# Miniprotein binders against b1l550, part 9

Target 1, 279 residues: b1l550
Amino acid sequence: MRLPEELLERARDIHSEAPSHRIKLDRVGSFGLKVPVEFKGFLLLAEADVWVSLPEGRRGVDLSRQVEAIYELSNPPKDPFSLCREAAISLLEKLNYADSSGVSIRFDAPLQDGESLKYYGVEISSIASDEIINKIRVEILGMTACPCTAELIRAYKSSEIAATHTQRSLGILEVSTKAEHPDPDKLASIIERAMSSPLRTYTKRPDEGGLVIRSLSNARLAEDVVREMIHLFLEEFGHLPEDTHILAAVRSMESVHMHDIYAERSFSLDEIRKEISSH

## First folded at step 9 (miniprotein)

Design re38
Fold by OpenDDE base, second read of step 13:
Structure re38 (fold): chain B 279 residues (1-279), chain A 82 residues (1-82)
Amino acid sequence: as target 1 above (279 residues)
Amino acid sequence: DPVREAKLYFRFAKFLIRLAERLLERGDVELAAEWYKDALELLEEALEIAEEAGNEELIKEIKEEIERVKKLIEELEKKLKG
């Protein structure tokens, strides 16, 4: 049933009315859209959020224009980095009352794991105003081995090699920069290398044993993992602008506790460089 | 620490060997043979790491175990073919 054109016109008028309370809103938009993207040769269906700011004198946002903006740019499918950036700009152009816009695209990124595939979570965003800020968040699971339990067992049994419990840990790197989006595969690699061992989709028994052994050999606290992530990040991405903001975090799903352990550090490249140089 | 890593591989291999022995006691000859082969692979990895670390004592111990396991596998394979 096509709504009569007259009703659509009235709806548009409502959005243009003055609100009862003259308050600016930071983000108004459509969340949970599905958009196709091309990533590393894969065609993926991603989840997308699009939004703009709303001035105090306007009751509502023209949501149809927002949706149109991203879908126009999504056909044919393109890389999510370009899509985010271009869509953010397009939103500001189409919605001239907005002083800021944003696009976020989320999907599971395929990652080769031997002859199989594993994945990591990625969220790619761009925020446009007087400048464009690109944001990327990568989440990938790894394994950590606890050094504390290892030491206790070693002390008890007087053994050079002590067993310890292992658990899954979620590593998170979030980068906000005025430069281009950092390579998510590199970010995922940093997280995996910072943990005791990576996870594998498929393993034979010897391979599985190797992963466990590597984990035991690289026993790390959640705090250690975060510090290592930061260290590796600086080595790989230290060339980014100094005002680049980073969040490094780990959530360890402890196998011996009912709760998780969480550690994080938020910093700019300028701040962390000053911190390191002071030692 | 490469030496520590090598020792871990070696210990894990020994654990698999013990499991294989238990399987043999239960009459699971085929599965035991598989576990011995898995253990052999781990021993070979342990050896490689130990050699890189230059630990002569560990190298010797791993080599001796490799030879023992190889003989066991050979014996089990003969039983499975016969």
Scores: ipSAE 0.019, ipTM 0.274, lowest interface PAE 7.1, mean pLDDT 86
Fold by ESMFold2-Fast, scan of step 9:
Structure re38 (fold): chain B 279 residues (1-279), chain A 82 residues (1-82)
Amino acid sequence: as target 1 above (279 residues)
Amino acid sequence: DPVREAKLYFRFAKFLIRLAERLLERGDVELAAEWYKDALELLEEALEIAEEAGNEELIKEIKEEIERVKKLIEELEKKLKG
């Protein structure tokens, strides 16, 4: 249902009133908006959050202006990176009492996998103030194999290929930069190359056995995977500004345990280069 | 290269067979039977890939090993049942 315009014109502007307590809020907005985006030739339905900072003297935010900011830019659908950046800027223009704004867009990204597609998780954001900071998080499943059990089995007889347990592992790369968003396909590729083997959406028995054998021949601890992801990231994205912040992590869903193994490292490009060069 | 892939499966299967033989020598019959069964699955995969590739020599070698392992598994399972 729609209220008559006359009622809306006579109503108090609650949002412009003084709050009960004069406390600034960091993020106030509309969360879980459905937004169409165009990603590498695919039309996808993404989920978006939009927000602004709220000053201590203002009771609330006009949510309709927040929705307008993103929807005006999403018709026709455009790439989610441009949408994210442009909507964050538009929020500050529409809501002039805010000193910062942000937009996050989440979707499952298609990735070519032989003759089929597989999907990996992408979340991008842009935070606008007197500068713009772009963030991207990529999550993709791969396979790891335990090197400790492999070595024990190998000890029975010398062999290049050792038997061990395998498990699904979730690789995570998150990047915050003043430059444009990194290509998520390249981030996903880094994660998959750091794993013992990638996972497939569709596989025939011969292809499945190949994945298992590759994994067994390339056994890696969660700690090994994180270090390799960092190494590969520096090779691909070492050109980003020195204050670029990265999180590299892996969660291994251990097949022989009731619990997961987790390993991570957060760093700036400046920090990690100094650490590596000190050796 | 499917021939290289078939050979990789065959090599891994042979590794598991050698491991199962050592377990059997140690008296671990139940675990040995499981490793032979895992090896059989790898041999069947190797055979399918070798047949796809049309490598007659490799097909013959894999089929001979499959037959040997199947008989051994049957013998071990009969002994385990008592």
Scores: ipSAE 0.000, ipTM 0.096, lowest interface PAE 24.2, mean pLDDT 80

Design re39
Fold by OpenDDE base, second read of step 13:
Structure re39 (fold): chain B 279 residues (1-279), chain A 82 residues (1-82)
Amino acid sequence: as target 1 above (279 residues)
Amino acid sequence: DPVREAKLYFRFAKFLIRLAERLLERGDVELAAEWYKLALELLEEALEIAEEAGNEELIKEIKEEIERVKKLIEELEKKLKG
């Protein structure tokens, strides 16, 4: 049933009314939209959030215009970086009462893994106001091996091969910058290289054994992984603006314990450079 | 990298030694002795790896630590038998 045009007009009038309480809202929008994007030659269905600020004198946001803004730009499908940025700008143009807007796009990014595909989680965002801030969050699973247990077992068994417990660990890099979005594949690579070993979707038995051996030979604490992530990030992305903000984190899903181990560091490029230079 | 591996064992041994020292301070002589023995085993492994790597400085440092730990174990064992 198409809502009668009269009801739609009434709804618009309601949104333009003065609120009972004159309070500005930072974010009002539609969350969980589905939008097609093109990423590395793949056509993907992504989840999108779109929002704008709402001034104190307006009761509600015109949600239909928000949805229209992102879908107009999604046909034909384009890369999610451009989509986020352009949609954020379009929202401000279409909703002239807003002083800020934002778009967030989430999907599983395909990553080549030999003859198969693995994936990592990515969230690409842009926030528009007097300036545009681009944000990207990458999450990818890897494997960590405990160095402490490895050494204990080696000493106890006098074995050449140190056995230790291994666990899946989620690595997280979140970057907010006035520059263009950092390459998510590079971010994912940094996370994988910082862990004891990457995960693979499909492994032959010899390859699986090799992966395990590599992890055991490169045992790292969650703290080690985070520090390594930061180090590798600085090597690859040290050219970003100094006010670029980074969150590096690891959640280790412990196999021996019922709880997870978590480590993180939040910093700006300026802050971390000063910290490193002081040593 | 064999040098890196040797250093890893050496660092872990040092950690166990510190733990043993704390246990001694608390009066837990038996448990301290056990941790010193484990540390000694790790030091011996570190030494073997360092020798294979040909790192003379590391070899010297590990050997000195081995001698110290051995003496400590002997002293603790005497206390436990007495």
Scores: ipSAE 0.000, ipTM 0.150, lowest interface PAE 14.1, mean pLDDT 84
Fold by ESMFold2-Fast, scan of step 9:
Structure re39 (fold): chain B 279 residues (1-279), chain A 82 residues (1-82)
Amino acid sequence: as target 1 above (279 residues)
Amino acid sequence: DPVREAKLYFRFAKFLIRLAERLLERGDVELAAEWYKLALELLEEALEIAEEAGNEELIKEIKEEIERVKKLIEELEKKLKG
């Protein structure tokens, strides 16, 4: 039954009361919401987090209004970029006590891979205040091959065929910008081109041999991959605002060790251009 | 292509129905009812588009799903009241 109107009028509004301690909270919201999205012709079930800032004088947020903001905008399902931006703005309009709002949407993006599909990780965020900041993180698995071991084996075998250990490596590109979200397929392409070779969801044995040979002929350190990712990013997205922040990283799951190798660089476009132009 | 558009809305509705079923398994009856209602709106939209396209097989499938979802909503609302 709906609560009687008189009972609702007489009930304490707990969320608007003073808190036990007058401390501002940066992010309070509903995390792990399931939301349908349309991405490049694919219907996907994404996972969403929605949040707002909470002022020092207010005990709690209206969680039902947060859920309402994203669900209303997800019917019918739309692209996750527009949904993310529009929901973040709607949260600030619905929750007037908040100084900022944010929405994050996560999904596995399908990518055409010959006659098959493979998937890469996408997380999109929009943070709204007096401005809007759009953030995208792309993670995709590829192959790397050790150049040091390849050179050692080449020297001993006196062979033109490089032989070395290969491993799966996770490439990561994260972009924070006042412009629109970069195309995640282009970010995924940058990561794959920086790797020794891409991974496939399904290949026949002859095609598997081709991928291994490609990896061996393009042996790269994790450090090499990060530098190449940055170079390729600047070629594709160097036109973004100068205050755009980028994280480029690689985690190499070393086949000969129990531990991973990790390399990263974070930078603004202004910072990296000054660094490159200094020499 | 209105048949393709109707099929997209129909698939979206089925996804929301699957989400509502998971919420119901978790005991979130009230939220499940809201997701079934959202699915019903998409099914009704899909039906209008399918009727304009004149695809009799798709119209029949969508109408059957609308009837099923309406009965589920009625059962869940009865459970929420008592």
Scores: ipSAE 0.000, ipTM 0.159, lowest interface PAE 15.6, mean pLDDT 79

Design re4
Fold by OpenDDE base, second read of step 13:
Structure re4 (fold): chain B 279 residues (1-279), chain A 82 residues (1-82)
Amino acid sequence: as target 1 above (279 residues)
Amino acid sequence: DPVREAKFYFRFAKFLIRLAERLLERGDVELAAEWYKEALELLEEALEIAEEAGNEELIKEIKEEIERVKKLIEELEKKLKG
């Protein structure tokens, strides 16, 4: 049912009206949009959030313009990094009353695992204001073996390789920088290398056995994993600006407990360098 | 070997005690108390096994730890009630 054009012309622009309460909002936008992106040769359907700030004197945001901005830039599909940056800038241009904008794109990134594929979660974001801040969050599952139980078993029974319980652990690296988005594959690799072992999509029995043995031989606390992630991150990405902010975290889904173990460290590159140099 | 078994429980209890200490350092008094209680149960099991084995040295060591942990629990419970 199309409303008569005459009624539309007479309708008040509700969004441009003064609000009852003159309060600025930090983020107003559309969440859960679906946009195509090209990533590593794959065409993926990603979830996207777009938002802008809203000044105190404006009742609402022109949401249609936000949606148009991201879709215009999504055809043809492009890499999510460029899409985020360009869309964030475009939002500020199109919505001139906003002093800040943001775009977030989420998808499962394919990662080659032998003859098969595994995946990691990635969220790519850009926030635009007087400057552009690029953010990337990578989440990938790995396996951890508990060194505490291993030590107890070793104390009870002398074995070269002590048995221990293993569990899935989610590793998280989040990087916010004024530089370009860090390579998500490298971030995923750092997380996997920091754990006792990676997960595999497909394993033959001998390979599975090897994976388990590797895990047992590399038993790590959640705390160990986070520290290792930070160490490896510094080695790979130490060239980023000093004001780059990092969150390194692990959520271990403990197999012997009903609860998860969580460890994290938030830091800037400048901060962590000073900390390490002081020891 | 009952002595080995007793030592196993004793070490496991000590592990939980260390965990409880860390929790306490973080200010999680309630959770620390729970872990100390669990450690106490393991110490009591270790003691029973050690007594059956007749290991006087181990019995003494476990008993000393039991007394220490009991005092800690009492102190923490007082803090939680207060």
Scores: ipSAE 0.000, ipTM 0.161, lowest interface PAE 15.4, mean pLDDT 87
Fold by ESMFold2-Fast, scan of step 9:
Structure re4 (fold): chain B 279 residues (1-279), chain A 82 residues (1-82)
Amino acid sequence: as target 1 above (279 residues)
Amino acid sequence: DPVREAKFYFRFAKFLIRLAERLLERGDVELAAEWYKEALELLEEALEIAEEAGNEELIKEIKEEIERVKKLIEELEKKLKG
């Protein structure tokens, strides 16, 4: 639709007007933007959200300037970590009424899987205010096998041969830190190592049998997986600042139930060190 | 400024088109087709804004690019099926 030029020239600047109610808003922005990123040699089309805080005296945010901020920095494509941090800073510089800004970038990260590729989920964010807080969330599917059913079947048949149900489980590690984003490949590796076995994009019959046998010999509760993820995280990333916050979680898609099992633990490095050292 | 906004989306769509061309050079036809489709979304956004602004020359340029990209997507989808 084409509007008359005269009407457009006489239009009010709605965004700078006083709002109907003097209420601050925490996040106002453009969500679901497509941006190109370069990740470990791959050109990926990522999805981005950009936002700023809106003060109580201002009706709206200049959405065009938000889009310009991230797109200017994404041409040419760069690594998503630098893009995230630089765009969040740029938003505060371009929109001086904002007290804080944020950028989130989501993509499926390729991971070498034998002769093929598999993918895991990555969400990176940077939130800028008086300081910058960097977050990364990694989600990857693996396999778990139920130790309770294995024990019941063993007892029933008076046998040492393990048999139990297996299911797909989603492992989650989220890290919030004032330092740079942790390497997502290392986070994905931690999750997979904590599982009963990893999943693959493609397996031949002998390889498939091996994964099943590995899973059965390494039966784990969701609770076991979360504890192992935390243990492995501390071995790899215990050097991060003490105020670094971590969420470790597993969602087990139980094959014998209509519902899922979920286990999680949130902690700071300072908290977990005190907890472990008390034992 | 809606003209500036429309030009920005138009410029960024052309940037994504160049990236899709690089994917085609690598033989990634499926991914290239997806990037062209994202570029088309940006071109359509640019067109809407340009039409609201009444910039006839910009409207013409964007429409020409939309038509070109639509044909390219059709060609790639045809190639993916055969």
Scores: ipSAE 0.000, ipTM 0.378, lowest interface PAE 12.8, mean pLDDT 82

Design re40
Fold by ESMFold2-Fast, scan of step 9:
Structure re40 (fold): chain B 279 residues (1-279), chain A 82 residues (1-82)
Amino acid sequence: as target 1 above (279 residues)
Amino acid sequence: DPVREAKLYFRFAKFLIRLAERLLERGDVELAAEWYKYALELLEEALEIAEEAGNEELIKEIKEEIERVKKLIEELEKKLKG
């Protein structure tokens, strides 16, 4: 069965009607859309969220316009950064009642790991208004080794041989900037270099021993890792605009505890430079 | 225009099917199966919209494509399970 065309033509435009309550909404849109992207030579199926602001006098958004914006820009597949920026702008152009729009794209990024690949998490966003703000979040696992237990064992055995527990730690770098998105491979590299050692997809026993020995020789607290990540970030990306905002964090999945350790710091480039230059 | 919307979803689903076929030709069976599954989600969305719009020819075409993709996914999943 189908409804008469005349009924459909004269049906109310529900979205343009006044809402029951005159309240602005910050984000309304289509979440969990799957879109193909080209990332550093790989064809990936990414997950995207698209949204716009909704003014207090309008009941709903045009969801079909949102889907149209991102799908038309996804064919053929393009890099996720361009897709994110272009879709955010397109949404704002197509939905003229909105004050702002946004697009977030999430995927697991391949990273060369010897003869194999490993993956790290990437989420990028572009938020468009009278300006565009680009955001990127990178998450990658590494290894940390406890310096406290190492020191206790060293003192107990009266030797220079380090022995301690090791655990997986998740490093997080999030950057919000008016400049283009930072290269996620460089952010992932910063996180791995801040850790006691990186993790591998494939290791033989001798290589496993080497990673463990490396981590034991480079024992770090979660707090140490966050500070090192910030230091390395400033060396690589200190040229970004001074109002660039960064979140650096690590979550250590402690092998000797039933709970995790978490450390973080949020800052702007202007703020951190002033802090570091003060005595 | 719901017919235009249904056609957009249908066109995009067919595009993803072509990409999945390329992956399958390359030997990426696992990845191809995932792309076919997403194409199926888009086809089901297109069908819902087309049914609301009452376009009989489009409904038939989408249903035929859904059945083809479902059968292909089943065949690929059987190969992956061994």
Scores: ipSAE 0.170, ipTM 0.655, lowest interface PAE 5.2, mean pLDDT 83
Fold by OpenDDE base, second read of step 13:
Structure re40 (fold): chain B 279 residues (1-279), chain A 82 residues (1-82)
Amino acid sequence: as target 1 above (279 residues)
Amino acid sequence: DPVREAKLYFRFAKFLIRLAERLLERGDVELAAEWYKYALELLEEALEIAEEAGNEELIKEIKEEIERVKKLIEELEKKLKG
């Protein structure tokens, strides 16, 4: 049913009206949009969130303009890093009443695993205001072996190999920086190297055995994994600005408990450098 | 360290062999055979790594274990066919 054009012309612009309560909102936008992106030669359908701030004197955001901004920049498909930055800037230009904007793009990133592919979760974001802040979150599963159980077994039974339970663990690195987005593959690699062993999509029996052996030989607490992630991050990305903020976290899906073990550290590069240098 | 890696594979294989032995004691001949076969694969991997590392003593030890496990598998397979 097409509303008569005459009725549309007479309709008041609800979004531009003064609100009943003059309160600024930090984020107003469209979440769960689907946008094509090009990543490492793959064309992927990603999920996108777009938002802007809303001043106290405006009732609503022009959501159509937000959606148009991201889709215009998505054709032809481009890398998600550029898309985030450009879209964030475009949103501020198109919605001149906003003092801040943001774009977040989420997808599963393909990663070569021998002759097969595995994946990790990635969220790429940019927030624009008087400055542009780039954010990237990487999540990848690995395997951890518990050193505590291994020690208990060793204490009562002499074994040639330290037997212990293993579990899948989710490693998380989130980086917020005024520099360019860090390489998500490098972040994923850091997480995998911090685990007892990586996960594989396909393994032959000897290869599987090798992964188990590696895991057992590198038994780590969730706390150990987080510390190792931080250490490896500093080695790889220590050149980022000092005000760069990092979240390193692990969620261990414990195999012997019904609950998960979680460990995290949030820090700036300046803060953590001072901490390490003091020891 | 390739030598260390080879030793790890070798120790793990030995552990699996012990488990297979326990399965046999319980009468689980088919499952035991499968574990022996898996142990053999790990021994062969250990051997390859040890050979690359040039550790003659370890190579000899692994080869001896391979021969023992192969013989065991053959015996079990005969039991399963008979």
Scores: ipSAE 0.000, ipTM 0.182, lowest interface PAE 13.2, mean pLDDT 86

Design re41
Fold by OpenDDE base, second read of step 13:
Structure re41 (fold): chain B 279 residues (1-279), chain A 82 residues (1-82)
Amino acid sequence: as target 1 above (279 residues)
Amino acid sequence: DPVREAKLYFRFAKFLIRLAERLLERGDVELAAEWYKQALELLEEALEIAEEAGNEELIKEIKEEIERVKKLIEELEKKLKG
């Protein structure tokens, strides 16, 4: 049912009206859009959020223009990094009343695992204002082995192998920078290397045994994993701008407890360099 | 270090063997057999790595354990079929 054109012409532009309360909003937009992206040769359907700031004198945002902005740039599908950056800029151009914009794209990134594929979670974002800030969040599961239990068992009974419980742990690296988005595969690799062992999609028994042995031989606290993540990050990405902000975190789904263990550190590259140099 | 890796596999196999032995003591023959089989696979991997490393002493030790475990598996399988 098409509304008569005459009614549309008479309709008030509600979005352009003054609000009852003159308050600026930081983010107003559409969340949970589906957009195609090309990533590492794969065509993926990603979830996208788009938003802009809203000045105090405007009641609402032109949401249709926001959606249009991202979909115009999504055809043909392109890499999510460019899409985020370009869309953020386009939003500011199209919505001239906004002083800031943002785009976030989320998907499961394929990662080669021998003859099979595994995946990690990735969120790629760009925020535009007077400057463009690029953000990337990578989440990947790994395995941790508890060194405390291993030590207790060793103390109780002399064992050739430090038997301990293992659990799945979620590693998280979030990077916000004025530079280009860091390589998510490298970030995922850092997380995996910081844990006791990676997870595998498919393993033969000998391979599985090897994975377990590696885990047991590299027992780490959640705290150890976070510290290792930071260390490895600095080795790989220490060249980023000093004002680059990083969140390194681990959530261990403890196998012997009903609760999870969580550890994190938030820092800028400048801050952490000063911290390390003071030792 | 391949020698170190081989030793790790070998030690882990021995650990599984000990677990299997305990299972047998508890009367869990089927599960014990499964763990012995798992141990055997690890021993075979350890052997391959040890051979690549050229450690003759370790090779000999692993081979002896392989033969022992194979015999145990055979005995348990006979018991499960009988």
Scores: ipSAE 0.000, ipTM 0.216, lowest interface PAE 12.8, mean pLDDT 86
Fold by ESMFold2-Fast, scan of step 9:
Structure re41 (fold): chain B 279 residues (1-279), chain A 82 residues (1-82)
Amino acid sequence: as target 1 above (279 residues)
Amino acid sequence: DPVREAKLYFRFAKFLIRLAERLLERGDVELAAEWYKQALELLEEALEIAEEAGNEELIKEIKEEIERVKKLIEELEKKLKG
């Protein structure tokens, strides 16, 4: 079925009409757009959401203008952080009825792993209004080993040999700041260093043994990993503005249970500095 | 303007097709196949909008591109499963 072009040209401009109810909406936009990005020399296909605020007196948003804003800035592909910020600003310029705009971009980031690559999850956002707020979330898998079972085995064997169950754990760092987005590779590194050991795409037998031994000798609770992530974050990114907000979390996919263990902490840099200095 | 919107999706789909072609030149067959599939989704969306708008020339052009991309995806999938 096709509609005549003349009929569509004579149709009402519904978007600029008054709505059924005079209620402001916070986010209205195009979600799940596919966009190419260039990340550290790699050409990746990312997924993007774009939105604007909608005032109480306007029925709808110009979706075509939203798609135009991000697509034209995506050709040629560019750094996803610059794309995110520039598209959010462009949306406010193109849609003058909006008080705020936002863009989120998600992709799997390659990370050098010896001679091969492994991947970690990245989601970045920029929200523009009378200021711009940049947000980044990094998720990467690592390995943890149970210190409780290790202690039981040590006591039983009367030795210092570590023996315990291991599991994959998902580490999460999320940063919201008025400064530029932190480098996701550095965030991924912090997460991996906080774990009992990193996971690898490819290991030879001697390397695999080394990772397992490292994990067993560095047994950590999910709670331990979160605290270590915070410590390492402050060493690397303590220079960010004091109103920067951070979420640090670990989800441990326990090999001996049907359920996961989860630990998290949210804080501002100002808050955590005062907490640490009080002890 | 739905015709403008359909043309924007169509233009972007063709851009992704060009990028997929460059991935094939680099030997990244699996990733190229995925980008062609994403381009196909954009082409299908462009077609729906163009059909609602009733622009016959645009509908024809988009359908031709959809047919071409579907054949490419089928050929690449055969290579990946072969």
Scores: ipSAE 0.056, ipTM 0.568, lowest interface PAE 6.9, mean pLDDT 83

